# VHH binders against Bile salt hydrolase/transferase (cbh), part 23

Target 1, 323 residues: Bile salt hydrolase/transferase (cbh), of Lactiplantibacillus plantarum (q06115)
Amino acid sequence: CTAITYQSYNNYFGRNFDYEISYNEMVTITPRKYPLVFRKVENLDHHYAIIGITADVESYPLYYDAMNEKGLCIAGLNFAGYADYKKYDADKVNITPFELIPWLLGQFSSVREVKKNIQKLNLVNINFSEQLPLSPLHWLVADKQESIVIESVKEGLKIYDNPVGVLTNNPNFDYQLFNLNNYRALSNSTPQNSFSEKVDLDSYSRGMGGLGLPGDLSSMSRFVRAAFTKLNSLSMQTESGSVSQFFHILGSVEQQKGLCEVTDGKYEYTIYSSCCDMDKGVYYYRTYDNSQINSVSLNHEHLDTTELISYPLRSEAQYYAVN
Key: E = the ipSAE of ESMFold2; O = the ipSAE of OpenDDE; V2 = 0.75 times the mean of E and O plus 0.25 times the DockQ between their complexes.

## First folded at step 10 (VHH; framework vhh_7pa5_2)

Design g6 (from f2 with S30D K59R; at its last look DockQ between E and O 0.80; V2 from the best seeds 0.00; counts 0 for: pae E 6.4 > 2)
Fold by ESMFold2, look of step 10:
Structure g6 (fold): chain B 323 residues (1-323), chain A 121 residues (1-121)
Amino acid sequence: as target 1 above (323 residues)
Amino acid sequence: QVQLVESGGGMVQPGGSLRLSCAASGFTFDDYSMSWVRRAPGKGPEWVSYISSSGSYTRYADSVKGRFTISRDNAKNTLYLQMNSLKPEDTALYYCAREGPDYESSLFDYWGQGTQVTVSS
C-alpha cells in the first residue's frame, strides 16, 4: 500500500490499496448521528461526518481510509511483522486498531488536535470478531497543513512527523526517511558528467537524472518512487488537473496482477486508488479494472442523520466507442 | 479580531456550584480545541480542563476530576465550565483559552480577561 498527501489547487490525500482479495468495498458515509460504539472508551452518539472506503461489514464502518468533514484524513496500511498491539492498560486510552479511524475522525479537526490527544493512546489487541482478527497496520494521518505517522511496535507507540507526505509498508517510518538519503543525487534534470574527469561520458536520453530510482514493488522502493514523483510533480491549477496528477503519482507505484506473489498462486495488486479533496469534501476513486475516476461528495448527503450511506465501487471496465 | 469573554463567576460557599460561560468571536470557533485555565492570587496559571473541537473528547486536571464538567455549544460559539462541589482551593480568576499551534508546550494563543470565582465559608 502507498498513501500520499499533495498540495496543488486544493489539498489532497489518498492511497493505493494493494491486497490479494477484493471484499466488495464501498464508499461509506458515516453521518453525524450514527452511533459509534467502542470497546474500551465512551461511545460517540454525535460526531463529525466521515467518508471513506469500507469493508463489506454491516455492523460497523470498517474504514481502510477516510476523511471527515473538517478535512482530517487517515489511511491504514499493512505493517505485517512490525505492528505490535498491546494488552489493555487502565492508565491509557485503549482503542482497537479497527476503531482508530472513527475515533480520530469523529472527534478531531486537525493533525495538531490529534497530536495533543494521542499521547496516552494504547492500540489494544482486541479482535473485531473471532472471524475477523486484527490486521497489522500503521497509519498516515493528514490535514491541509501537515501529516504524521502512527506506529505501534514492540517498543511502544511511535508518532512521527512526516515531512514528505508519503507512507508505504515495512519497515518502520524512520528507516524509510533515512533511505531517502541514498537517492539525494537523483534529479528531474539532465545530469552533468560526475563519473570521472578521465572519461567524457555523454547524455544519451532525457530522464537520465532519474537513473537509480527504484522500480520494483517493495515497500521501500515504492516509498522512494512516490516521494520523488510527488515532490517533483507539476499540475494545472484546477480541480481536474490536480486530481489527474494525484492519480499519476499513485500510478507510478501501482501494482499489477502477477508481479507480487504473497502465497502460492495469490498475488497482491492495486484494488483501488483514492484521492480526497480535503477542501471540498469529495472522495475520488478508481479501481483496478475501471480506470474512470468516480466521485462521492460528502456534502451531497443530509449529514444530521443516523444511518450509514454506502455506494458500491464501480469496478466493471468501461469503454467508449468513438466510431 | 479574536475575542474571548468569560462570565458566570461570583462568590459561593464550599460545596456550592457555579457555571462559567465564554463567548467566542472573531474566529471559526468549531475549528479549535479550548481550555479553561485558572490563576489563584499570587500564583501562576494552572490548566483546569480541555475540550476538543467537536466537544466529544475532554480532559481534566486531577484536582477537578469528577467535580467540573467542560462543554461547548458550537452553534452558539460558547464554551462552558460547570463547577460542582467547590472548595476554597478553587478560588481563582478563570480564563477561557484557545489552544495555540505548539502541541508540545501547551501554549495558548488567546485568552479572555477572566471571571473571578471565590469560594469561602
Scores: ipSAE 0.224, ipTM 0.676, lowest interface PAE 6.4, mean pLDDT 91
Fold by OpenDDE, look of step 10:
Structure g6 (fold): chain B 323 residues (1-323), chain A 121 residues (1-121)
Amino acid sequence: as target 1 above (323 residues)
Amino acid sequence: QVQLVESGGGMVQPGGSLRLSCAASGFTFDDYSMSWVRRAPGKGPEWVSYISSSGSYTRYADSVKGRFTISRDNAKNTLYLQMNSLKPEDTALYYCAREGPDYESSLFDYWGQGTQVTVSS
């Protein structure tokens, strides 16, 4: 999985969801009066409206990524082998990993506010159910101004400022960020010959500034590639242009069926890509087979209700026959 | 400019109740968490209660937990503090405070002038 922020016509947040299994994901809106139930903290009977992708497993909104009506966004990304959830701690705020998204987005409007309230956060190791265990995750949280990464590891809760607005999977964010130093020589311009003064080397092609950009599907490589692509991408002057650009950025790190075998005959692939407009409250997405950009807007629904609003993902290819 | 104006203070007997209000202006109220802070004579400021921007998350000092209720009406740009079962030790100047944007520097960036609460028999 890869999550990014992007500033263009508006402020955008989104992610690739890469996995080998689909749980019939849906775009789900959690209205303001939907009762959000938590295991160890008080329920939220009134909260910000939330929109995002949920697993179609239970009536509980199990979000993969989401945005609230204030533009605060969060995405959970697999963090296998690194995530360490803790036992209950009476002196801390105990939130299970599957609760983190609705808990944060229901209550807070900005990363600033999140920072102020997660200092005593304890990601408690409580499964949703016997049938649905916790996924090892870490999270990218972003608003229009900044982003942070939340990791619960063996050493404790880690909260990182994210200067690049990118998150992938393993390993820990600090290491990923440091790894970017290895690629500091990359450029979107034609590089000069710095190999040696003893040999004249030619620039024989456009795009040579990107030589060395890792192209594999590993988390480390995707992080670098997403960061480079995002940070060098032009801002667009329209909403449509910006959303298009956003998906192109994510496209640079999408996973094609067949390239990442997880088990015999099962391959990890980009099931969907999302883009949240933090300014408009619109959730854009496309699926692996449906390249058409779909949109769901918070503002087009009645948000002062008690019932979830869900839309199945449009996953079938859409062709426009010109003739 | 940011303004916070507290009201609702007064004198009440032990066991009595008061409801404080704070009128906010000069900023987008529902983008900010808010707190009540009090200062008793001869003492430093004491945090009393916190409420998130949405109003759905609240925290209380142990000294007031179960007795005080913080709330907000974002449509009215108003913060409230319902104080029940008041005690003499609750006597203080009560301030409305905006949670500042910088987590590392200061908890609050703006304060009101305060409203006096006196609990006495």
Scores: ipSAE 0.794, ipTM 0.906, lowest interface PAE 0.6, mean pLDDT 95
ESMFold2 (binder alone), look of step 10: mean pLDDT 84; pTM 0.843

## First folded at step 11 (VHH; framework vhh_7pa5_2)

Design i1 (from f2 with Y57W; at its last look DockQ between E and O 0.02; V2 from the best seeds 0.00; counts 0 for: pae E 19.2 > 2, placed apart)
Fold by OpenDDE, look of step 11:
Structure i1 (fold): chain B 323 residues (1-323), chain A 121 residues (1-121)
Amino acid sequence: as target 1 above (323 residues)
Amino acid sequence: QVQLVESGGGMVQPGGSLRLSCAASGFTFSDYSMSWVRRAPGKGPEWVSYISSSGSWTKYADSVKGRFTISRDNAKNTLYLQMNSLKPEDTALYYCAREGPDYESSLFDYWGQGTQVTVSS
C-alpha cells in the first residue's frame, strides 16, 4: 500500500490499497449521529461525519482510509512484523487498531489536535471478533498543513512528523525517510557528467536525471518512487487537473496482477486507488478494472442521521464508445 | 479579529450550580479545541477543562471531575461549562481560551476577559 498527500488546486490525500483479497469494499459515510462504539473508551454518539472505504464484513464501519468533514484524513497501511499492539493500560487511552480511524476522525479536526490527544494513546490488542483478528498496521494522518505517521512498535508508540507526505509499508517510517538520502542525486532535469574527468559521457536521452529510481514493487522502492513523483509533480490549478495528477502519482506505484506473489497462486494488486479533497469533502476513487474516476461527496448527503450510507465500488471497466 | 466573551458567572452558595458560556467570533470556531481556565485569588492560572473541536473528546482537571461538564455548540460558536456541586475552592475568574497552534505546549493563543464565579455561604 502507498499513501500520499498532495497540494495543488486544493489539498489532497489518498492511497493505493494493495492486497490479494477483496472484501467487497464500499465507500461509506458515517453520519454525525451514528453511534460509534468502542471497546475501552466512551462511545461517540455525536461526532464529525466521516467518509472513506470500508470492508463489507460487519455493520461497524471498518475503514481502510477515510476523511472527516473538516478535512482530516487517515489511512492504515500494512506493517507486518513491526506492529506491536499492547495490553490494556488503565493509565492510557486504549483504542484498538480498528477503532483508530473513527476515533480520531470523529473527534478531531487537525493533525495538531491529533498530536495533542494521542500522547497517551495505547493501541490495545483487542480483536474485532474471533473471525476478524487485528491487522498489523501503521497510519498516515494528514490535514491541509501537515502529516504524521503513527506506529505502535515493540518499543512503544511512535509519532513521526512526515515532511514528504508519503507512507508505504515495512520497514518503519524513520528508516524509510532516511533511505531517501540515498537518492538525493535524482533530478527531473538532465544531469551533468560527474562520473569522471577522464571520460566524456553523453546525455543521450530525456529523463536521465531519474536514473537509479527504483522500479520494483517493494515497500521501500515504492516509498522513494512515490516521494520523487509527488514532490516533482506539476498540475493545472483546477480540480480536474489536480485529481488527475494525483491518480497519476499513485499510478507510478500501483501493483499489477501477477508481479507480486504472496502465496501459491495469490498475487497482490492495487484493488483501488483513492483521492480525498480535503477542501471540498469529496472522496474520489478508481478500481483496478475501472479507470474512470468516481466521486462521492460528503456534503451531498444528510449528515445529521444515525444510519450508515454505503456505496458499492464501481469495479467494472467503463468504456465510452465514440462510434 | 478573534474574540472570546465569557458570561454566566455569579455568586452561589456551596453545592449550587452555574453554567458559563463563551461566545466566540472572528475565527472558525469548529476548527479549534477550547479550554476553560480559572484564576483564583492569590493563585496562578489553573486549567479546568478541555474539549476537542467536534466536542466529542473532553478532559477535566482532577479537582473538577464529576462536577463540571464542558460542551460546545459549533453552530452557535459557543463554549459551555456546566458547574455543579460548587465549592468555595472553585471561586475564581473563569476564562475561555482557544488552544494554540503548538501541539507540544499547553499554550493558548487567545483568552476572554473572564467571568467571575464566587462560591460563598
Scores: ipSAE 0.711, ipTM 0.874, lowest interface PAE 0.7, mean pLDDT 94
Fold by ESMFold2, look of step 11:
Structure i1 (fold): chain B 323 residues (1-323), chain A 121 residues (1-121)
Amino acid sequence: as target 1 above (323 residues)
Amino acid sequence: QVQLVESGGGMVQPGGSLRLSCAASGFTFSDYSMSWVRRAPGKGPEWVSYISSSGSWTKYADSVKGRFTISRDNAKNTLYLQMNSLKPEDTALYYCAREGPDYESSLFDYWGQGTQVTVSS
């Protein structure tokens, strides 16, 4: 999985959701008066409205990624073998991993507010159900101005400022940032001959400044490529141009069927890509088989209501006939 | 004077059933979500089940799902736990607990004294 932020015409947040099986995902809106229930903390009877993609699980919004009506966004990304959830701790705020998204987005409007309120966070090891054990995750949390990474590891809870606005999977975020140093010589420009003054080496192609940029689908490589692509991306002058560019940035690290085997006969691939406009409250997405950009807007619904609103993803191929 | 009084505990054989009740007073019961929590001998508290203030949302620990049912009657200020297919592992002191409105404080602000459930042949 890859999640990014992008400042363009508006402010954007989104992700590639890479997995081996689609579970009939839905865009779900949690309206302001839907009772958000938590195992170990006070329920929220009134809260910010939330929009995002959920698993198809009845009666609870299990978000993979989401945005609230204030433009605060969060995505959960796989962190297998590295995530370490803890036992209940009466001196801390005990949140299960599957509750983190609604707990943060229901209450807080910005990363600054989140940082002030998670100092005593404990990600507690309580499964959603017998059939749905905890997924090992870490999270990117972003607003219009900044982002942070939340990781619960063996050493405890880690909260990092994210100066690049990218998150992938393993390893720990601080190693991902350090690894970027290996690429400091790369650029979007044609390099000068710095090899030796004794040999007259020539440029033979545009794009040689990126020679050495990793192209494989490992999470460390996707982090580097996404960071390079995002940080060198232009700002666009329109919403449509910005959303298009956003999906191109994510496209640079999308996973194709057949390239990443996880189990015999099963391959990891990009099931959907998402792009939230933090300013307009619009959730854009595409799916593997349907590249058309679809949108769901928070403000097209009556949000002072009590029931979840869900829209199945448009996953069947669509072709625009020009004649 | 917030008061929570559990009842309905007792001894039962494996596979049996019990229904616990919790009478609430001294506060507006319908404004609070409630939980059942249990303590087995020599163990710390284990959350069992949760119900929202309106009764519309319930959750269960995996160890009891499908066997236990939480409910509430806001008109009678009473919380219930129906326990079916009881196992020896369910032996514990069962508490009715009020979940606090302040999410930055302890998870439960008031507890009852508990009612003992013993599952043995």
Scores: ipSAE 0.000, ipTM 0.102, lowest interface PAE 19.2, mean pLDDT 89
ESMFold2 (binder alone), look of step 11: mean pLDDT 84; pTM 0.843

Design i2 (from f2 with Y103W; at its last look DockQ between E and O 0.81; V2 from the best seeds 0.00; counts 0 for: pae E 8.2 > 2)
Fold by OpenDDE, look of step 11:
Structure i2 (fold): chain B 323 residues (1-323), chain A 121 residues (1-121)
Amino acid sequence: as target 1 above (323 residues)
Amino acid sequence: QVQLVESGGGMVQPGGSLRLSCAASGFTFSDYSMSWVRRAPGKGPEWVSYISSSGSYTKYADSVKGRFTISRDNAKNTLYLQMNSLKPEDTALYYCAREGPDWESSLFDYWGQGTQVTVSS
């Protein structure tokens, strides 16, 4: 998985969801009066409205990524082998990993507010159900101004400032960020010959400044590629131009079927890509087979209700026959 | 310009109740967490209660927990503090404070002028 922020016409947040199995994901709106139930902390009977992708497994909104009506966004990404959830601690705020998105988005409007309130956060090791165990995750949290990464590891809860606005999977974010130093020589321009003074080397092609950009599907490579792409991206200062560019950025790190075998006969692929407009409250998405950008607007629904609003993903290919 | 104006203070007997209000203007009220802070005579400022921007998350000092209730109406740009079972030690000047942008340093960036609460028999 890859999550990014992007600033253009508006402020955007989104992610690729890469996995080998689809759970019939839906765009789900959690209205302000939907009762959010938590295992160890107080329930939220009134909260910010939330929009995002949920698994279609329970009546509870199990979000993969989401945005609230204030523009605060969160995405959970697989963090296998690194995530360490803890035992209950009476002196801390105990939130299960599957609760983190609705708990944060329901209550807070900014990363600043999140930072203030997660100092005593304890990601407690409580499964959703016997049939649905916890996934090892870490999270990208972002608003219009900044982003942070939340990781619960063996050493404890880690909160990182994210200066690049990118998150993938393993290893830890600090290592991923450090790894960018290895690619500091990359450029969107044609580099000069710095190989040796003893040999004249030609610039024989455009795009030579990107030589060395990793092209594989590993988490570390995707991190570098996404960061380089988004930070050098140019887009028209329009909604259409910006959203289009956002999906092109994510496209640079999407996973094609057949390239990443997870188990015998099972391959990881980009099931969906999302883009949240933090300013307008619109959730954009496309799926592996449906390249048409779909949009769901939070503000087009009545938000002072008690019932979830869900939309199945449009996953079938869309063709426009010109003739 | 940011303005915070407290009201609702007064004199009450022990065991009495008061409801404080804070009218906010000059900023998007719903984007900020808010707090109540009080200063008793001869003492430094004491944090009383916190409320998130949505109003869904609240915190209280141990000294007021179970007696005070913080709330907000974002549509009215107003912060509230319901104070029940008041005690003489609750006597103080009560301030409405906006949570500052720096979570590591300054807790509050703007304060009101305060409203006086006096609990006395």
Scores: ipSAE 0.739, ipTM 0.888, lowest interface PAE 0.7, mean pLDDT 95
Fold by ESMFold2, look of step 11:
Structure i2 (fold): chain B 323 residues (1-323), chain A 121 residues (1-121)
Amino acid sequence: as target 1 above (323 residues)
Amino acid sequence: QVQLVESGGGMVQPGGSLRLSCAASGFTFSDYSMSWVRRAPGKGPEWVSYISSSGSYTKYADSVKGRFTISRDNAKNTLYLQMNSLKPEDTALYYCAREGPDWESSLFDYWGQGTQVTVSS
């Protein structure tokens, strides 16, 4: 998985969801008066409205990524072998990993507010059900101004400022930032000949400043490529131009069927890509087999209501006949 | 200019109730977490309660838990503190405070002038 922030016409947040099995994902709106029930903390009967992609589970909005009506966004990304959830701790705020998204987005409006209120957070090891055990995750949390990374590891809870606005999977986030130093010589421009004064090397192609960018699908490689692509991106200063560029950034690290084997004959691929406009409250997405950009807007629904609103993802291929 | 104006203080007997209000202006009230802080005679400031921007997440000092209730009305730009079962040790100057931008600290960047609560007799 890859998640990014992007500032252009508006402020944007989104992700590629890379996995081997689709669970009939839905765009789900949790309206302000839907009762959010928590295992170890007080329930919320009134909260900010939330929009994002959920698993198809009727009893609880299990968000993979989401945005609230204040423009606070969060995505959970796989962190297998690194995530370490803890036992209940009466001195801390005990939240299950599957509750983190609604707990944060229901109550807080900004990363600043989140940071103030997660210092005593404990991600408690309680499964949703026998059929839905906990996934090993870490999270990117963003608003219009900044982003942070939340990792629960063996050493405890780690909260990092994220100056590049990118998250992928393993390893821990501070190693990902350190690894970017290996690429500091790369650029979007024609590089100077710095090889040796003893030989005059010439440019033979546009794009030679990017020689050495990793092209494989490993999470460290996707982090580097996404960071380079995002930080050098330009877009028209319109909603459509910005959303288009956002999906191009994510496209640079999308995964195609057949290229990343998980087990014999099963391949990880980009099931969906998402782009939230934090300012307009619009959730854009596309899917593996349908590259048309679809949207669901918070302001097209009545939010002072009590029932989840869900839209199946549009996954069937579409062609536009020109004759 | 950011302004916070407290009201609703006064004298009450032990066991009585008061409701404090804080009128906020000069900023987008609904974007900020808020706190009540009190100063008893001869003592430094003591944090009393906290409320998130949405109003849905609240915290209380152990000394007031179960007796005080913080709330807010974002449409009226007003913070409230309902104080029940008041005790003489609740006597203090009560301040409305805006949570500062520092994510590491509980420091407050703006304070009101305070409203006096006196519990005696």
Scores: ipSAE 0.012, ipTM 0.599, lowest interface PAE 8.2, mean pLDDT 91
ESMFold2 (binder alone), look of step 11: mean pLDDT 84; pTM 0.841

Design i3 (from f2 with S33G; at its last look DockQ between E and O 0.81; V2 from the best seeds 0.00; counts 0 for: pae E 7.4 > 2)
Fold by OpenDDE, look of step 11:
Structure i3 (fold): chain B 323 residues (1-323), chain A 121 residues (1-121)
Amino acid sequence: as target 1 above (323 residues)
Amino acid sequence: QVQLVESGGGMVQPGGSLRLSCAASGFTFSDYGMSWVRRAPGKGPEWVSYISSSGSYTKYADSVKGRFTISRDNAKNTLYLQMNSLKPEDTALYYCAREGPDYESSLFDYWGQGTQVTVSS
C-alpha cells in the first residue's frame, strides 16, 4: 500500500490499497449521529461526519482510509512484523487498531489537535471478533498543512512528523525517510557528466536525471518512487487537473496482477486507488478494472442522521464508445 | 482578530452551581480545541477542562472531575462550563483558552479576560 498527500488546486490525500483479497469494499459515510462504539473508551454519540472505504464485514465502519468533514485524513497501511499492539493500560487511552480511524476522525479537526491528544494513546491488542483478528498497521494522518505517521512498535508508540507526505509499508518510517538520502542525486532535469573527467559521457535521452529511481514493487522502492513523483509533480490549478495528477502519482506505484506473488497462486494488486479533497469533502476513487474516476461527496448527504450510508465500488470497466 | 469573552461568573454558596460561557470570534471556532483554565488567589494557573473541536472528546482535571462539564456550540461559537457542587477551593478567575499550535497540550495561544467565580458561605 502507498499513501500520499498532494497540494495543488486544493489539498489532497489518498492511497493505493494493495492486497490479494477483496472484502467487497464500499465507500461509507458515517453520519454525525451514528453511535460509534469503542471497547475501552467512551462511545461517541455525536461526532464529525466521516467518509472513506470500509470493509463489508460487519455493521461497523471498518475503514481502510477516511476523511472527516473538516478535512482530516487517515489511512492504515500494512506493517507486518513491526506493529506491536499492547496490553490494556489503565493509565492510557486504550484504542484498538480498528477503532483508531473513527476515534480520531470523529473528534479532531487537524493534525495539531491529533498530536495534542494521542500522547497517551495505547493501541491495545483487542480483536474485532474471533473471525476478524487485528491487522498489523501503521497510519498516515494528514490535514491541509501537515502529516504525521503513527506506529506502535515493540519499543512503544512512535509519532513522526512526515515532511514528504508519503507512507508505504515495512520497514519503520524513520528508516524509509533516511533511505531517501540515497537518492538525493535524482533530478527532473538532465544531469551533468560527473562520472569522471577522463571520459566524455553523452546525454543521449530525456529523463536521465531519474536514473537509479527504483522500479520494483517493494515497500521501500515505492516509498522513494512515490516521494520523487509527488514532490516533482506539476498540475493545472483546477480540480480536474489536480485529481488527475494525483491518480497519476499513485499510478507510478500501483501493483499489477501477477507481479507480486504472496502465496501459491495469490498475487497482491492495487484493488483501489483513492483521492480525498480535503477542502471540498469529496472522496474520489478508481478500481483496478474501472479507470473512470468516481466521486462521492460528503456534503451531498444528510449528515445529521444515525445510519451508515454505503456505496458499493464501481469495479467494472467503463468504456465510452465514440461511435 | 481573535477574541474570547467569558461570562457567567459570580458569587455562590458551597454546593451551588454556575454556568460559564465564552464567546469566541475572529477565527474558525470549530477548528480548535478549547480549554478552561483558572487562577486562584496566590496560585498559578490551573488547567480545568478540555474539549475537542468536535465537542465529542473531553478531559477534566482530577480536582473537578464529576462536578464540572465542558461543552461547546460550534454554531454559536460558544464554549460552556457547567460547574456543580462548587467548593470554596473552586474560587478563581476562570479563563477561556484556545489550544495553541504547539505539540504539547498544555499550551494555549489566546486567552480571554476571565470571569470571577467566588464560592463562599
Scores: ipSAE 0.835, ipTM 0.918, lowest interface PAE 0.6, mean pLDDT 95
Fold by ESMFold2, look of step 11:
Structure i3 (fold): chain B 323 residues (1-323), chain A 121 residues (1-121)
Amino acid sequence: as target 1 above (323 residues)
Amino acid sequence: QVQLVESGGGMVQPGGSLRLSCAASGFTFSDYGMSWVRRAPGKGPEWVSYISSSGSYTKYADSVKGRFTISRDNAKNTLYLQMNSLKPEDTALYYCAREGPDYESSLFDYWGQGTQVTVSS
């Protein structure tokens, strides 16, 4: 999985969701008066409206990624072997991993507000059910101004400022950020010959500034490639140009079927890609088999209501016949 | 440009109640967490209560927990503090304060002029 922020015409946030199986994912709007129930903290009977992609569970919005009506965004990404959720701690605010997205997005409008209110957060190890155990995750949280990473590891909760606006999977975020130093010589331009004054080395192609940029699907490589692509991206200063570029950035680290075997013989691939416009409240997405960009807008719904609003993902192939 | 105007203070006997209001203007009120802070004569500021931008997350100082209730009406750009079971130690100037950008270095970036609450037998 890869999540990014991008500032262009507006402010954008989104992700690639990479997994072995596609299973009836939906774009779900949680309206302001839908009762959000929590295991260890007070319920929310009134909260910000939330939009994002959920698992198909009728009784609770299990968001993979989401945005609220204030433009605060969050995505959960796989962190297998590194995530360490804790036991209940009466001195802390105990939130299960599957509650983190609605708990943050229902109550807070900005990363600044989130940072002030999660200093005593404890990600508590309570499964959703026996059939739905906890996924090992870490999170990217972003608004129009900044982003942070939340990781619960063996030594406790870690909250990092994220100056590059990218998150993938393993390892810990600070190692990912350090690894970028290995790529400091890369650029979007033709490099000067700095090899040795004793030999004249030629350029032979445009794009040589990117020699060494990793192309494999490992999470460290996707972090580097997404960061380089995002930080050097240009787009037309329009909504359509910005959204188009956003999906090109995510496209640079998409996973194709057959290229990444999971240990039990299944293959991981990019099931969907998403792009939230934080300013307009619009959730854009594409799926593996249908590359058309689709959108769902918060402001096209009556949000002072009590029931979830869901739209199945458009995942069937669609061809435009020109004859 | 940012303005916070408190009202609703006054004199009350111990055990009485008051409701403070704070009218906000010059910024998008619903984007900010808000606090009440008080200053007793000759003392430094004491944080009283906090409410998140949505209104759904609240915190209270131990000295007022169970007696005071913070609330907000984002449609009216107004912050409230319902004060019940008032004690003489609650006597202070009460300020409406907007949460600042950095939670460690500067907790509040804008303050009102304050409204006086006097609890006197």
Scores: ipSAE 0.123, ipTM 0.646, lowest interface PAE 7.4, mean pLDDT 91
ESMFold2 (binder alone), look of step 11: mean pLDDT 84; pTM 0.840

